# Designs tried in a protein design chat: VH-VL binders against Mediator of RNA polymerase II transcription subunit 18 (MED18). Part 43

Target 1, 219 residues: Mediator of RNA polymerase II transcription subunit 18 (MED18), of Arabidopsis thaliana (Mouse-ear cress) (q9sjz6)
Amino acid sequence: MSMECVVQGIIETQHVEALEILLQGLCGVQRERLRVHELCLRSGPNLGVVSSEVRLLCDLDQPEPTWTVKHVGGAMRGAGADQISVLVRNMIESKVSKNALRMFYALGYKLDHELLKVGFAFHFQRTAHISVSVSSVNKMPKVHAIDEAVPVTPGMQIVDVTAPATSENYSEVAAAVSSFCEFLAPLVHLSKPSISTGVVPTAAAAAASLMSDGGGTTL
Key: E = the ipSAE of ESMFold2; O = the ipSAE of OpenDDE; V2 = 0.75 times the mean of E and O plus 0.25 times the DockQ between their complexes.

## First folded at step 17 (VH-VL; framework fv_roconkibart)

Design w7 (from v4 with heavy chain K59R, light chain S32D; at its last look DockQ between E and O 0.45; V2 from the best seeds 0.66)
Fold by OpenDDE, look of step 17:
Structure w7 (fold): chain C 219 residues (1-219), chain A 119 residues (1-119), chain B 112 residues (1-112)
Amino acid sequence: as target 1 above (219 residues)
Amino acid sequence: QVQLVQSGAEVKKPGASVKVSCKASGYTFKSYAMNWMRQAPGQGLEWMGWINPNTGYPRYADKFQGRVTFTLDTSISTAYMELSRLRSDDTAVYYCARDDFWVDYFDYWGQGTLVTVSS
Amino acid sequence: DVVMTQSPLSLPVTLGQPASISCRSSQSLVYDDGNTYLHWYLQKPGQSPQLLIYKVSNRDSGVPDRFSGSGSGTDFTLKISRVEAEDVGVYYCMQSTHVPYTFGQGTKLEIK
């Protein structure tokens, strides 16, 4: 089973440069520009034991924008999540055609919210393949109006740490992610993405909350 | 097919310890949590706790904290439950059951192990 | 701890007639993800419990369609449309929304 380990945090914009420097040193790889148009689709009922979300991501920095679909499953609970500081969830990722959105709509998916993430990312391989992204979360006043995107949380950026895992090695991957997060602790507190666990909502959670209030634009 | 096979019935004296085994087969052992329940004669089901075969982390119900120990032998896909300082009210059928890490229902159960505590 | 209360505790039923079991929780079983982790088990005489319904209303594999689960929040119901001889046993509701996991007292279904 394909899984993903995830932790998330919030950092003030004024400290982002410091974090970038730290990440450059820790990761030993070049920074990548991040400009991602993200469509979050909600699945209809009866598509599984747990609720799943489909995310369509477009890298806007490519000459020809390519789309990636992420099937984000539920998070581990109970014994699976107990005493682990990293969120483990089912996740499948694949490249898709530009017509993927139409396909998902035809399948009964609905647009839940749309985001533009702008920032940078580091991808490196150690015990696990770890990706770190630091980005501002932006919303569009109109559907697909990328050029008119405005920050959802001005002055704050979201830090995402992700690593692919399997049912057999997720504990090791989680440990690797956790260990890595300790190095970032002086600048950013990283934790399981959850609406309930944070005194301070994550930028993503805040964005989701703000977008959900605006009514589902039926495309 | 998925099977959980438990060790045989035990008769113990008060103050003694008992160790029940649960051997799993037919699935990836580390992909499911192992839970332990017990059922006193003529009574309902009581959850004792779980152990994650992947992480090795156990969780015990408060009632059994300090008296029960969950262990694993992953090489043979076997979980163990040891209950110490046995009392007469520990007489029960003990069950192991697997749960997924997502919904946390118990879809497969062992056949149960009767533990009788008598003076 | 979440207290699960079943009613009735004894349920004599005539073959072919419907049956209904109630399960109430002392607090909401809705988890943060919006799901409700309430499950139903049947323990037939001399056997281990077996899963019937998971997440309030989903039948496990092999479970006949005469079984149905419903409810929300703190109130849940298991229904059998037409009781058969093989349905005899003790039914348990269980919640896995909150740790520790807790069971109802059980409802003993018998044929009149």
Scores: ipSAE 0.747, ipTM 0.891, lowest interface PAE 0.6, mean pLDDT 92
Fold by ESMFold2, look of step 17:
Structure w7 (fold): chain C 219 residues (1-219), chain A 119 residues (1-119), chain B 112 residues (1-112)
Amino acid sequence: as target 1 above (219 residues)
Amino acid sequence: QVQLVQSGAEVKKPGASVKVSCKASGYTFKSYAMNWMRQAPGQGLEWMGWINPNTGYPRYADKFQGRVTFTLDTSISTAYMELSRLRSDDTAVYYCARDDFWVDYFDYWGQGTLVTVSS
Amino acid sequence: DVVMTQSPLSLPVTLGQPASISCRSSQSLVYDDGNTYLHWYLQKPGQSPQLLIYKVSNRDSGVPDRFSGSGSGTDFTLKISRVEAEDVGVYYCMQSTHVPYTFGQGTKLEIK
C-alpha cells in the first residue's frame, strides 16, 4: 500500500535563512536545490467524483530535466485518522518520460494549473524517511512561461514535510513527522493541509486556507 | 481467508463485567480498525466504538463512555471489549467487525457473542 | 447523532419479483471530500451481518448484480431486481460520514 504523511506551513521569507540553518543542524545532510515545474491535471468529465489528482513534476535542477508523475489519492479518515496530527493519504509516484503529458491529455485529462517551486529541500532518515522542502510557489501568467513566473504569496514561502508510509506502520511514521515538526517551532507551525472536495485548489487558494486556519506562521 | 472468531456466550449478573475477545486471521491486523457493535434480541444494530491497532487509540460512543474499554493484544491479533456495571438492558449479541481506514465500512464480522444479564 | 430512517420496516415479496428499500438520513452524508459514506448490510436469519453495498452504489465482491444502490445527500435506495429465497433477512443502511456511526432500524424481507 503506497501512502504518505504530510504537513504544511508558511514562513516569512526573511526567516527562511534561520530555518535553513536549523534544518542543516537537525538533518545532518547537505541541502539540495529545488526547482520544479509542477503541472496539475484533472479528469475533464468527472468533477469532484473522487479526492484525487495527477501531478506531473519536471525537475529543472538537473543537467537534463527529469519527469515524475504523482497520483494523489484519498485521505485517511475515521479510526485511521483519529488523533493523528498529520494528513495520511494514498500516493503513487513514478519516473516517466517527457511524453507523459501527451499521454494524459489523450486519456482526457486537462491542465488545471501549473506552478514553479523554487527553494531547497532536505532528505534524511530518522525512524522514517523524511523530506522537508522550503520553497516559493510561483504561478505563470502565460502557459509554460517559467521565465515570467511570479510569486503567489510574495514575502512568504511554503514548508512541506512528507514521509512515505505503509498501512502497517503509518502511525509510527506520523509520530516521527510530528516529533520532527516540534523542533521547527517557533520558526514555523506545521499542520495538516486542507482536503479538497473534488477540485484541486491553486497555490493561492492553498496558501489562503493556511492563513485562514491560523497555521504556518512563524514567531 | 479473513476470519474473526469471538469468544463464547456468557451469562452475567447485574453489576458484573464481561470481556469478549475477537481473534483476527487472514489479514494484516494493524492495517484495519476493529469496531464493536451490539444487537439486543429482536432489535437493530448499535455501534459501540472502535479501536485502531496501528495507533492503539480507542473511541467510544457517548452512551458507553465510562463503561466500555477496548484493548488489543497484537501479538495474537486479538481485540477485546470489556463492558462493566452490566444492566439487564445490556443483554445482546456483541459483534466485532473489521473497518477499512479509508471508507469505514464493515466488510467482515465475527460470529457474535451472546451476553445475557439476569439476576 | 445522525438518525437513519428505513422504510418499509417489513417487506413481504413474491419470489422472483423486485424489492426496494428506502433509507433517509437526518443530515447530509456528503463528506468534505465529496464522497457519500452510506453502506448497506444484510443479516440473514441466524447469521452475522454482511456487507452488500458501500459508498451508495458499489457492490462488495461476491454480491450478485441483482443488488443495486442509489441515492444522494439524504435519500438512498437499495433495490433487488429479482428476489431469491437466499435474500431473506434484515437489511440495514449505515452511515460512516459522521461519528458516531449509525444504522437504520432494519427492513425485514420475507418471501410471501
Scores: ipSAE 0.721, ipTM 0.868, lowest interface PAE 0.9, mean pLDDT 87
ESMFold2 (binder alone), look of step 17: mean pLDDT 93; pTM 0.939

Design w8 (from r3 with light chain H98E; at its last look DockQ between E and O 0.60; V2 from the best seeds 0.73)
Fold by ESMFold2, look of step 17:
Order: structure tokens, then sequence, then C-alpha cells
Structure w8 (fold): chain C 219 residues (1-219), chain A 119 residues (1-119), chain B 112 residues (1-112)
């Protein structure tokens, strides 16, 4: 029953330094650099894994680039999601070799899109193990052309808060994440990502809300 | 292996309340929601609501709002449904059923509890 | 509320012959995640309902392959390729795409 609790928000780049200072004070740990090439793969309907995505992550901030796979399953709905302020979804993460892309293609997966995420993260323990990342999300104009990456939403960065959970404890993990997010409210509003999970759709909707007349808090 | 065992049949007068229990075994109780349905004699199935066994939060169908209460005792893996201000048209078999939080189908059902409301 | 309408409501069938049950919803059952939360249950005489098919076409464990489900959007079908005596009972479709969860009226299958 491997799962995670997730919330996301958007912050203007000019406020990122303030958020980093706030996070350093709240978390009690030093920030880590984040530079990750993310390849998002999708299965076909006849592969036996319907409506799922696989994310292949290459950590570029290592002497030898390391690869992980993140299999993102469906989100809780119905009773499981009712009155829960975070997204709860199935998720499995494993270290893999650099040949994983070829393997997933052989299994019938197709490259849907790729991103470069650049920023920083904090990993700390409160009632749950919480990870916070603040990053610019960048797209490549040519396949795998990391050096040519351009921001998807210039002037904005995405804030991700995640925590691993089990089917037995997810409500406690969700509460811990929600409680932590309230401390960030002066600088960023964090909420469930959409069930159509692409950074761009969620970021665009949130950015539009932030740019609305009347301070973006009128809901 | 997985079992949902409900309390025995009840006979009640109009205006009274009834509390039906549903004891779960063979699985991790907090990992599945509990739903309640009823079926009047010779009639179809009607969803009454759910309770999230992890959070304890219930949700009730509008028809039953104000008359039904779902509760849990997680220490004994048991869910309860209490229906108040009973009327004769509340005569039905009441079922508990498990759902998996993800796809919201009912894979295991209790045996049913007949509640008869008569003056 | 989503209204679920089954047809026929009564289905006498000769042993060994195919049977087909229709279920129609008053609105699309496609959820925002692209999945369709339409399920089928069988209630045999004197028993609790039991899951037969979930999410349109997936058989529950132990359900014979003579049962199949199909459909999309608002129109769904349960088929039995060769009816056996043990298939007698009332068949219900149910949607869990939105609350309140709602059932069809039931289709009573009898051997004749």
Amino acid sequence: as target 1 above (219 residues)
Amino acid sequence: QVQLVQSGAEVKKPGASVKVSCKASGYTFKSYAMNWMRQAPGQGLEWMGWINTNTGYPKYADKFQGRVTFTLDTSISTAYMELSRLRSDDTAVYYCARDDFWSDYFDYWGQGTLVTVSS
Amino acid sequence: DVVMTQSPLSLPVTLGQPASISCRSSQSLVYSDGNTYLHWYLQKPGQSPQLLIYKVSNRDSGVPDRFSGSGSGTDFTLKISRVEAEDVGVYYCMQSTEVPYTFGQGTKLEIK
C-alpha cells in the first residue's frame, strides 16, 4: 500500500528567497540543491496498467547521474478523499539503471513529455516525513535538449509538499502536511494538485488565480 | 477470509431508534471505507452513505440527513449505523459493505440485518 | 442525483442461451480522471448482493468468464454467454462516479 500525500502551490520568483529563509527556520535542516531531468511516460490501454503514468527521474546534481522511477497510480476518491485537504495517490519509487527508458519502451510505454526542474528542497521530520521543493519547471524545445530548456511559467516557481503514507496512516500524514502548509500561507497557498496531473495545467490555473484583481485571495 | 458480520434482526416501534453493528475481520479495518445500504422487502438497493474508517468522517445521503449516524469502534474493527425516528417505511434489510477508497465498488457485504418497524 | 435505468426488469431465459442486460445513466459516468465507475452486482435469492463486474468490464475474482461487461458514457451492458441455473437472481448496476451512489432498479433473471 505505498502512497503519498501531495499539495502544490505557485510562488513568484521574487518571493522565493523569502520562502527559502522561512523554510530554513521552520525545518531546522539545510536545503539541498535540486536539478532533475524528468521523463514522463504513459502506458497504452492494453498494457494492463490503464490510466497510469511513470516518471523517470535523472538527478543531475550528482557526480554520476542517478536514475529513479516513480510509478504514479490513481488518486483516492470517494470516502477516502472526502474532507481530506491533500491529494492522496498510489506511488512507488525505485532506483533504476540508465537503461530504464529502453525497458519501458519495450513494455509499450511512450514518452509523453519531459521537464527539467531546477531549485532546492528540504527533507525533514515532523509527525510525518515531509519533503518540500521549490523549483522552476522548464521544457525542452528539442528532445533531451537540457541546455536549451526554457521556463514553462516565467517569473513563477512551483512549490511541492509531499509525504509518504500507508493505507493505515494517511489521514495523520495528511493532517501533518496541512498543518505545515499553514505556516507557509503568508508566501504561498498550497492545495491539491488537479487529478489531471501535469505541472503546467495546475500551475497555469493557480497563476491565473494569483494574477486576478483584488489580491488573488477572493476565491 | 474477509468477513463482515452484522448484528441480529430487530423489531422496533415507530419513533424508536435502531443501531446495527458491522464487525470486520480478515483485513486492515482502517484501509477500507464502510458503506451502508438498505433494501425494503421486494425492492431495490439504496445507498445510505459511508464512513471513512481512517478519518472517522461520515457522509450521508440527503434522504437520511438528520436521522442517521455512522460511528466506528476501531479497537474492535466495528462500524455502526443508527437510524432514529423510525417509520414503517424504514422496514428493510440493512447492509454494510466495504469499499477500497480508490474505485468505490463494494467487494464484500455483510449478511444483512432485518429491521422491522411496526406499531 | 444520477438515475440508473435497467432493461429489461424481468428476464426469463432458457438454460444455455445468452442473456443481455442494459443499464443507462441519466448523465455521463466518466469521472474527471477519465475512468468510468459503473459496477454490476448479483443478488441470488435469499443472499446479500455480490460483486460481479467493476469499472465497466473487470470481473471480480471467482466470477466465471461467461460474464462480461461493456459500454461507455451513459450506456452499459452486462452479458452472460450461456446462462446456467446458478445465475438466477437480481442483477443491479451501480454508479459511484458521484454521490449519492445510485443503483438501477434491478433485473430479475429466471430460468424458463
Scores: ipSAE 0.701, ipTM 0.863, lowest interface PAE 1.1, mean pLDDT 87
Fold by OpenDDE, look of step 17:
Structure w8 (fold): chain C 219 residues (1-219), chain A 119 residues (1-119), chain B 112 residues (1-112)
Amino acid sequence: as target 1 above (219 residues)
Amino acid sequence: QVQLVQSGAEVKKPGASVKVSCKASGYTFKSYAMNWMRQAPGQGLEWMGWINTNTGYPKYADKFQGRVTFTLDTSISTAYMELSRLRSDDTAVYYCARDDFWSDYFDYWGQGTLVTVSS
Amino acid sequence: DVVMTQSPLSLPVTLGQPASISCRSSQSLVYSDGNTYLHWYLQKPGQSPQLLIYKVSNRDSGVPDRFSGSGSGTDFTLKISRVEAEDVGVYYCMQSTEVPYTFGQGTKLEIK
């Protein structure tokens, strides 16, 4: 079973440069530009035992936009989450054609919301394959109006740390992610997504909240 | 076929310890948490706690904290429950059961182990 | 701790007749993910408990369609449309929304 380990945090824009420098040193790889148009889709018939989300991601930094579909499953809970500082969830990712959105619409999916994430990312291999992204989250005033995107959380950026895992090695991967996050702790607090630490709502949660209020334009 | 096979019945004196085993087969052991419950004679079910079979992290119900220990032998897909300082009111059938880390229901149970504590 | 209260505790039923068991929780069992982690088990005489219903209304594999679960928040019901001889035993509701996991007292279903 395909899984991923995830932690997320928020950083003030004024500290992003410092974080970039730190990440450059820690990761030992080159920064990659991040410009991703993300479509979050909702299925009409909720037949799943576990809540799942379908996301279509378009990498806008490529000469020709490439699309990826992510099936994001529910997070582990109970024994799967207790005493683990990293969120572990089911996740399946695959590259898809530019017509993928039409396919999903034909299957009965609806657009819940869309986002534009702009920033940078580091991808490196240690004990696990770890990806770190630092990005601003932007909303479009009109559907697919990428050029008119405006920040959802001005002055703040989201830090995402992800690592692919399996049912067999997720604890090791989680440990690796957790260990890595300790190095970032002076600049950014990373925690399980959607868990309120009482300090700062995650930019993602804030963005989601703001997007849900904007009324699903039925395309 | 998924099976949880527990160790045999135990008779203990007050103050002694008992260790019950639960051997899993028919599935990936580390992909499911193991929970422990007990049932006193003629009474209902009581949750004792769980152990994550991947991390080894246990969680104990407060009632048993400091007196129960969950352990694993992953090489033989076996979970253990040790209860110390036994009392007469610890007389019960003890069950192991798995959950899948997401749903947190118990889809498969062991056959139960009767532990009798008598002077 | 979440207290689970079942009613009735004893349920004599005539074969072929319907049965209904209530389970109430002391607090809402809706988790942050929107799911409700309320489950039903049957313990037949001399056997280990077996899963019947998970997450309020989902039948486990092999469970006959005469069994159904419903409810929300703090009130839940297990129904048997037509009781059969094999349905004799003690039924338990259980919550796993919060730790510690807790069971109802059990409902003993007997044939009249």
Scores: ipSAE 0.856, ipTM 0.935, lowest interface PAE 0.5, mean pLDDT 93
ESMFold2 (binder alone), look of step 17: mean pLDDT 94; pTM 0.952

## First folded at step 18 (VH-VL; framework fv_roconkibart)

Design x1 (from w8 with heavy chain T53A; at its last look DockQ between E and O 0.55; V2 from the best seeds 0.71)
Fold by OpenDDE, look of step 18:
Structure x1 (fold): chain C 219 residues (1-219), chain A 119 residues (1-119), chain B 112 residues (1-112)
Amino acid sequence: as target 1 above (219 residues)
Amino acid sequence: QVQLVQSGAEVKKPGASVKVSCKASGYTFKSYAMNWMRQAPGQGLEWMGWINANTGYPKYADKFQGRVTFTLDTSISTAYMELSRLRSDDTAVYYCARDDFWSDYFDYWGQGTLVTVSS
Amino acid sequence: DVVMTQSPLSLPVTLGQPASISCRSSQSLVYSDGNTYLHWYLQKPGQSPQLLIYKVSNRDSGVPDRFSGSGSGTDFTLKISRVEAEDVGVYYCMQSTEVPYTFGQGTKLEIK
């Protein structure tokens, strides 16, 4: 089963440069530009036993924009999450055609909200393949109006740390991610992504909540 | 097919320890948690705790903290429950049961192990 | 700890008649993910418990459609539309929303 380990945090824009320098040193790879148009789709009742979400992502920095579909399942809980500092969840990712959205609409999915994430990312391989992204979250006043995107959380950026995992190695991957996140702790407050843990509301979660509620208010 | 096979009945004296085994088959052992429950004669079910078969991390109910130990032998897909300082009120059928890391219900149970504590 | 309270504790039923068991929790069983981790088990005489319903209303594999679960928040119900002889045993509700996991007292279903 395909999974991913995830940690997320927020950072003030004024500290992003310091974070970039730190990441450059830790990862030993070049920074990649990040510009992603993300569509979050909603279906009726939860599909299956666990909650799931479908996201369509378009990488806008490619000569020809490419679309990826992410089916994000529920997070491990109970014994699966106890004493693990990273979120482990089911995740299936596949490249899709630009017409994928039509397919999902035909299947009964609806657009919940869309975001434009702009920033940079680092991808490196150690014990696990770890991706770190630092991005501003932007909303579009009009559907698909990317050129009119405005910040949802001015002055703040989202830090995402992710690594693919399987049902067999997720504990090792989680440990690797956790260890890596310790190096970021001085600059970024990282935690498991959650809706109501009350620990650290992320900019992404806040943005998503505002967008889902049809709110246009900037945090 | 998924099976959980527990060790046989035990008779122990007060103050002794008992170790019950639960051998799993028919599924990927490390992809689930093993929970332990007990049932005193004529009584209901009581949750004792779990152990993550992947990480090896146990969690014990407060009632048993310091007296119960969950362990694994992943090479033979076996979980163990050791209960020490036994007393008469520990007389019960002990069950192992499987749960995934997502829904936390027990879909498969062992056949149970009767542990009798008597002087 | 979350206290699970079942009613009735004894349930004599005539074959072919419906049965209903109530389970109440001392607090909401809705988890942060929006799911409710309330499950039902049946322990037939001399056997291990077996899963009937998971997450309030989902039948486990092989469970007849005469069994149904419902409820929300703190109040849950297991229903049997037509009781059969094989349904005799003790029914338990269980919550796994919070640690420690806790069971109801059990409801003994018997045929009149």
Scores: ipSAE 0.837, ipTM 0.922, lowest interface PAE 0.5, mean pLDDT 92
Fold by ESMFold2, look of step 18:
Structure x1 (fold): chain C 219 residues (1-219), chain A 119 residues (1-119), chain B 112 residues (1-112)
Amino acid sequence: as target 1 above (219 residues)
Amino acid sequence: QVQLVQSGAEVKKPGASVKVSCKASGYTFKSYAMNWMRQAPGQGLEWMGWINANTGYPKYADKFQGRVTFTLDTSISTAYMELSRLRSDDTAVYYCARDDFWSDYFDYWGQGTLVTVSS
Amino acid sequence: DVVMTQSPLSLPVTLGQPASISCRSSQSLVYSDGNTYLHWYLQKPGQSPQLLIYKVSNRDSGVPDRFSGSGSGTDFTLKISRVEAEDVGVYYCMQSTEVPYTFGQGTKLEIK
């Protein structure tokens, strides 16, 4: 079974540029634009005795949008989660055609909610394949009206760090994620997704230092 | 075929230590935890703790903290339980049992190892 | 620590008749993910325990349909619709919602 390690944090929009610069230096790769329409689908009773949740992700930052199906399962607990500072959860994803939404509706799924995520991401390899995204989360006033999307949390952005793992290597992946996140601590505190985190008291000073290090005063 | 094979019966004096082995086969050892239980003669089951075969991190029930140590040799898919400063009321059958990282039930058990502590 | 209390502790049953075992916990076994981590094991004479039911009502592979589990919160029941000779042994409930994991005292099922 495939799984992923996850941590999440919140950063004030005014500090996002500093975080991007830090990430560019740490990751050694160029940032990628992130513009993703997420559709959360849920099944009804006629598909079985339990409901299931599927996310369809449409990457809008392409000439022709591409689609991914993602199913996120339960989180690790007990001995598996003991002394692990990241969330470890089951996850299955696959590339799909643009007809996926129509197919899930035909199977009896219904749209539960949708979001638009806009920002940037870094995808890099160290001990593990790590993905970092910094994005605003937006809701649509009308179904599928992505051009009219408005921020759910104005003035704040979400920082997500994820890495794929297997049941055989997950502790190594978790350690790699935790080690990476320590470098971000001046600007953002990252923790298991059920914990809200934000800018530490010294984030403004750290951001100013990062922006000015290249050759002098910026303000 | 999942199998857990434990070491043979032991007879010990009070104050000694015992080390019980549990050799696993038929599955990816590092993808599970190993739990240890004991059962005194004619009595019920008692959980002693676990060791996560992926991380190597043990957890001990408070009653055994300071007297029990769980270790692993992942190269031979084997877990060990060592109990020190033995007393006569440590006489029991000791079991290893596998649990997954999600639902935390014991789907496979070793055959048990009788440890007898007598003066 | 979560105390698990089984009743009855001794259960003589006529072959072919139903049997029912109760297990009660000192606190709710519902975990923050909404699941209830209550499991049932059978220890046949001279054998190691074996899993019967996990998470209240799910039969382990190879467990006959005559075994069923039910309950919620703090009250749980294991039922055998028709007792067979091979069902003789001691039945334990166990919770793994929180550490330390704890077992009930056991229910000895015998054919009368």
Scores: ipSAE 0.701, ipTM 0.868, lowest interface PAE 1.0, mean pLDDT 87
ESMFold2 (binder alone), look of step 18: mean pLDDT 94; pTM 0.953

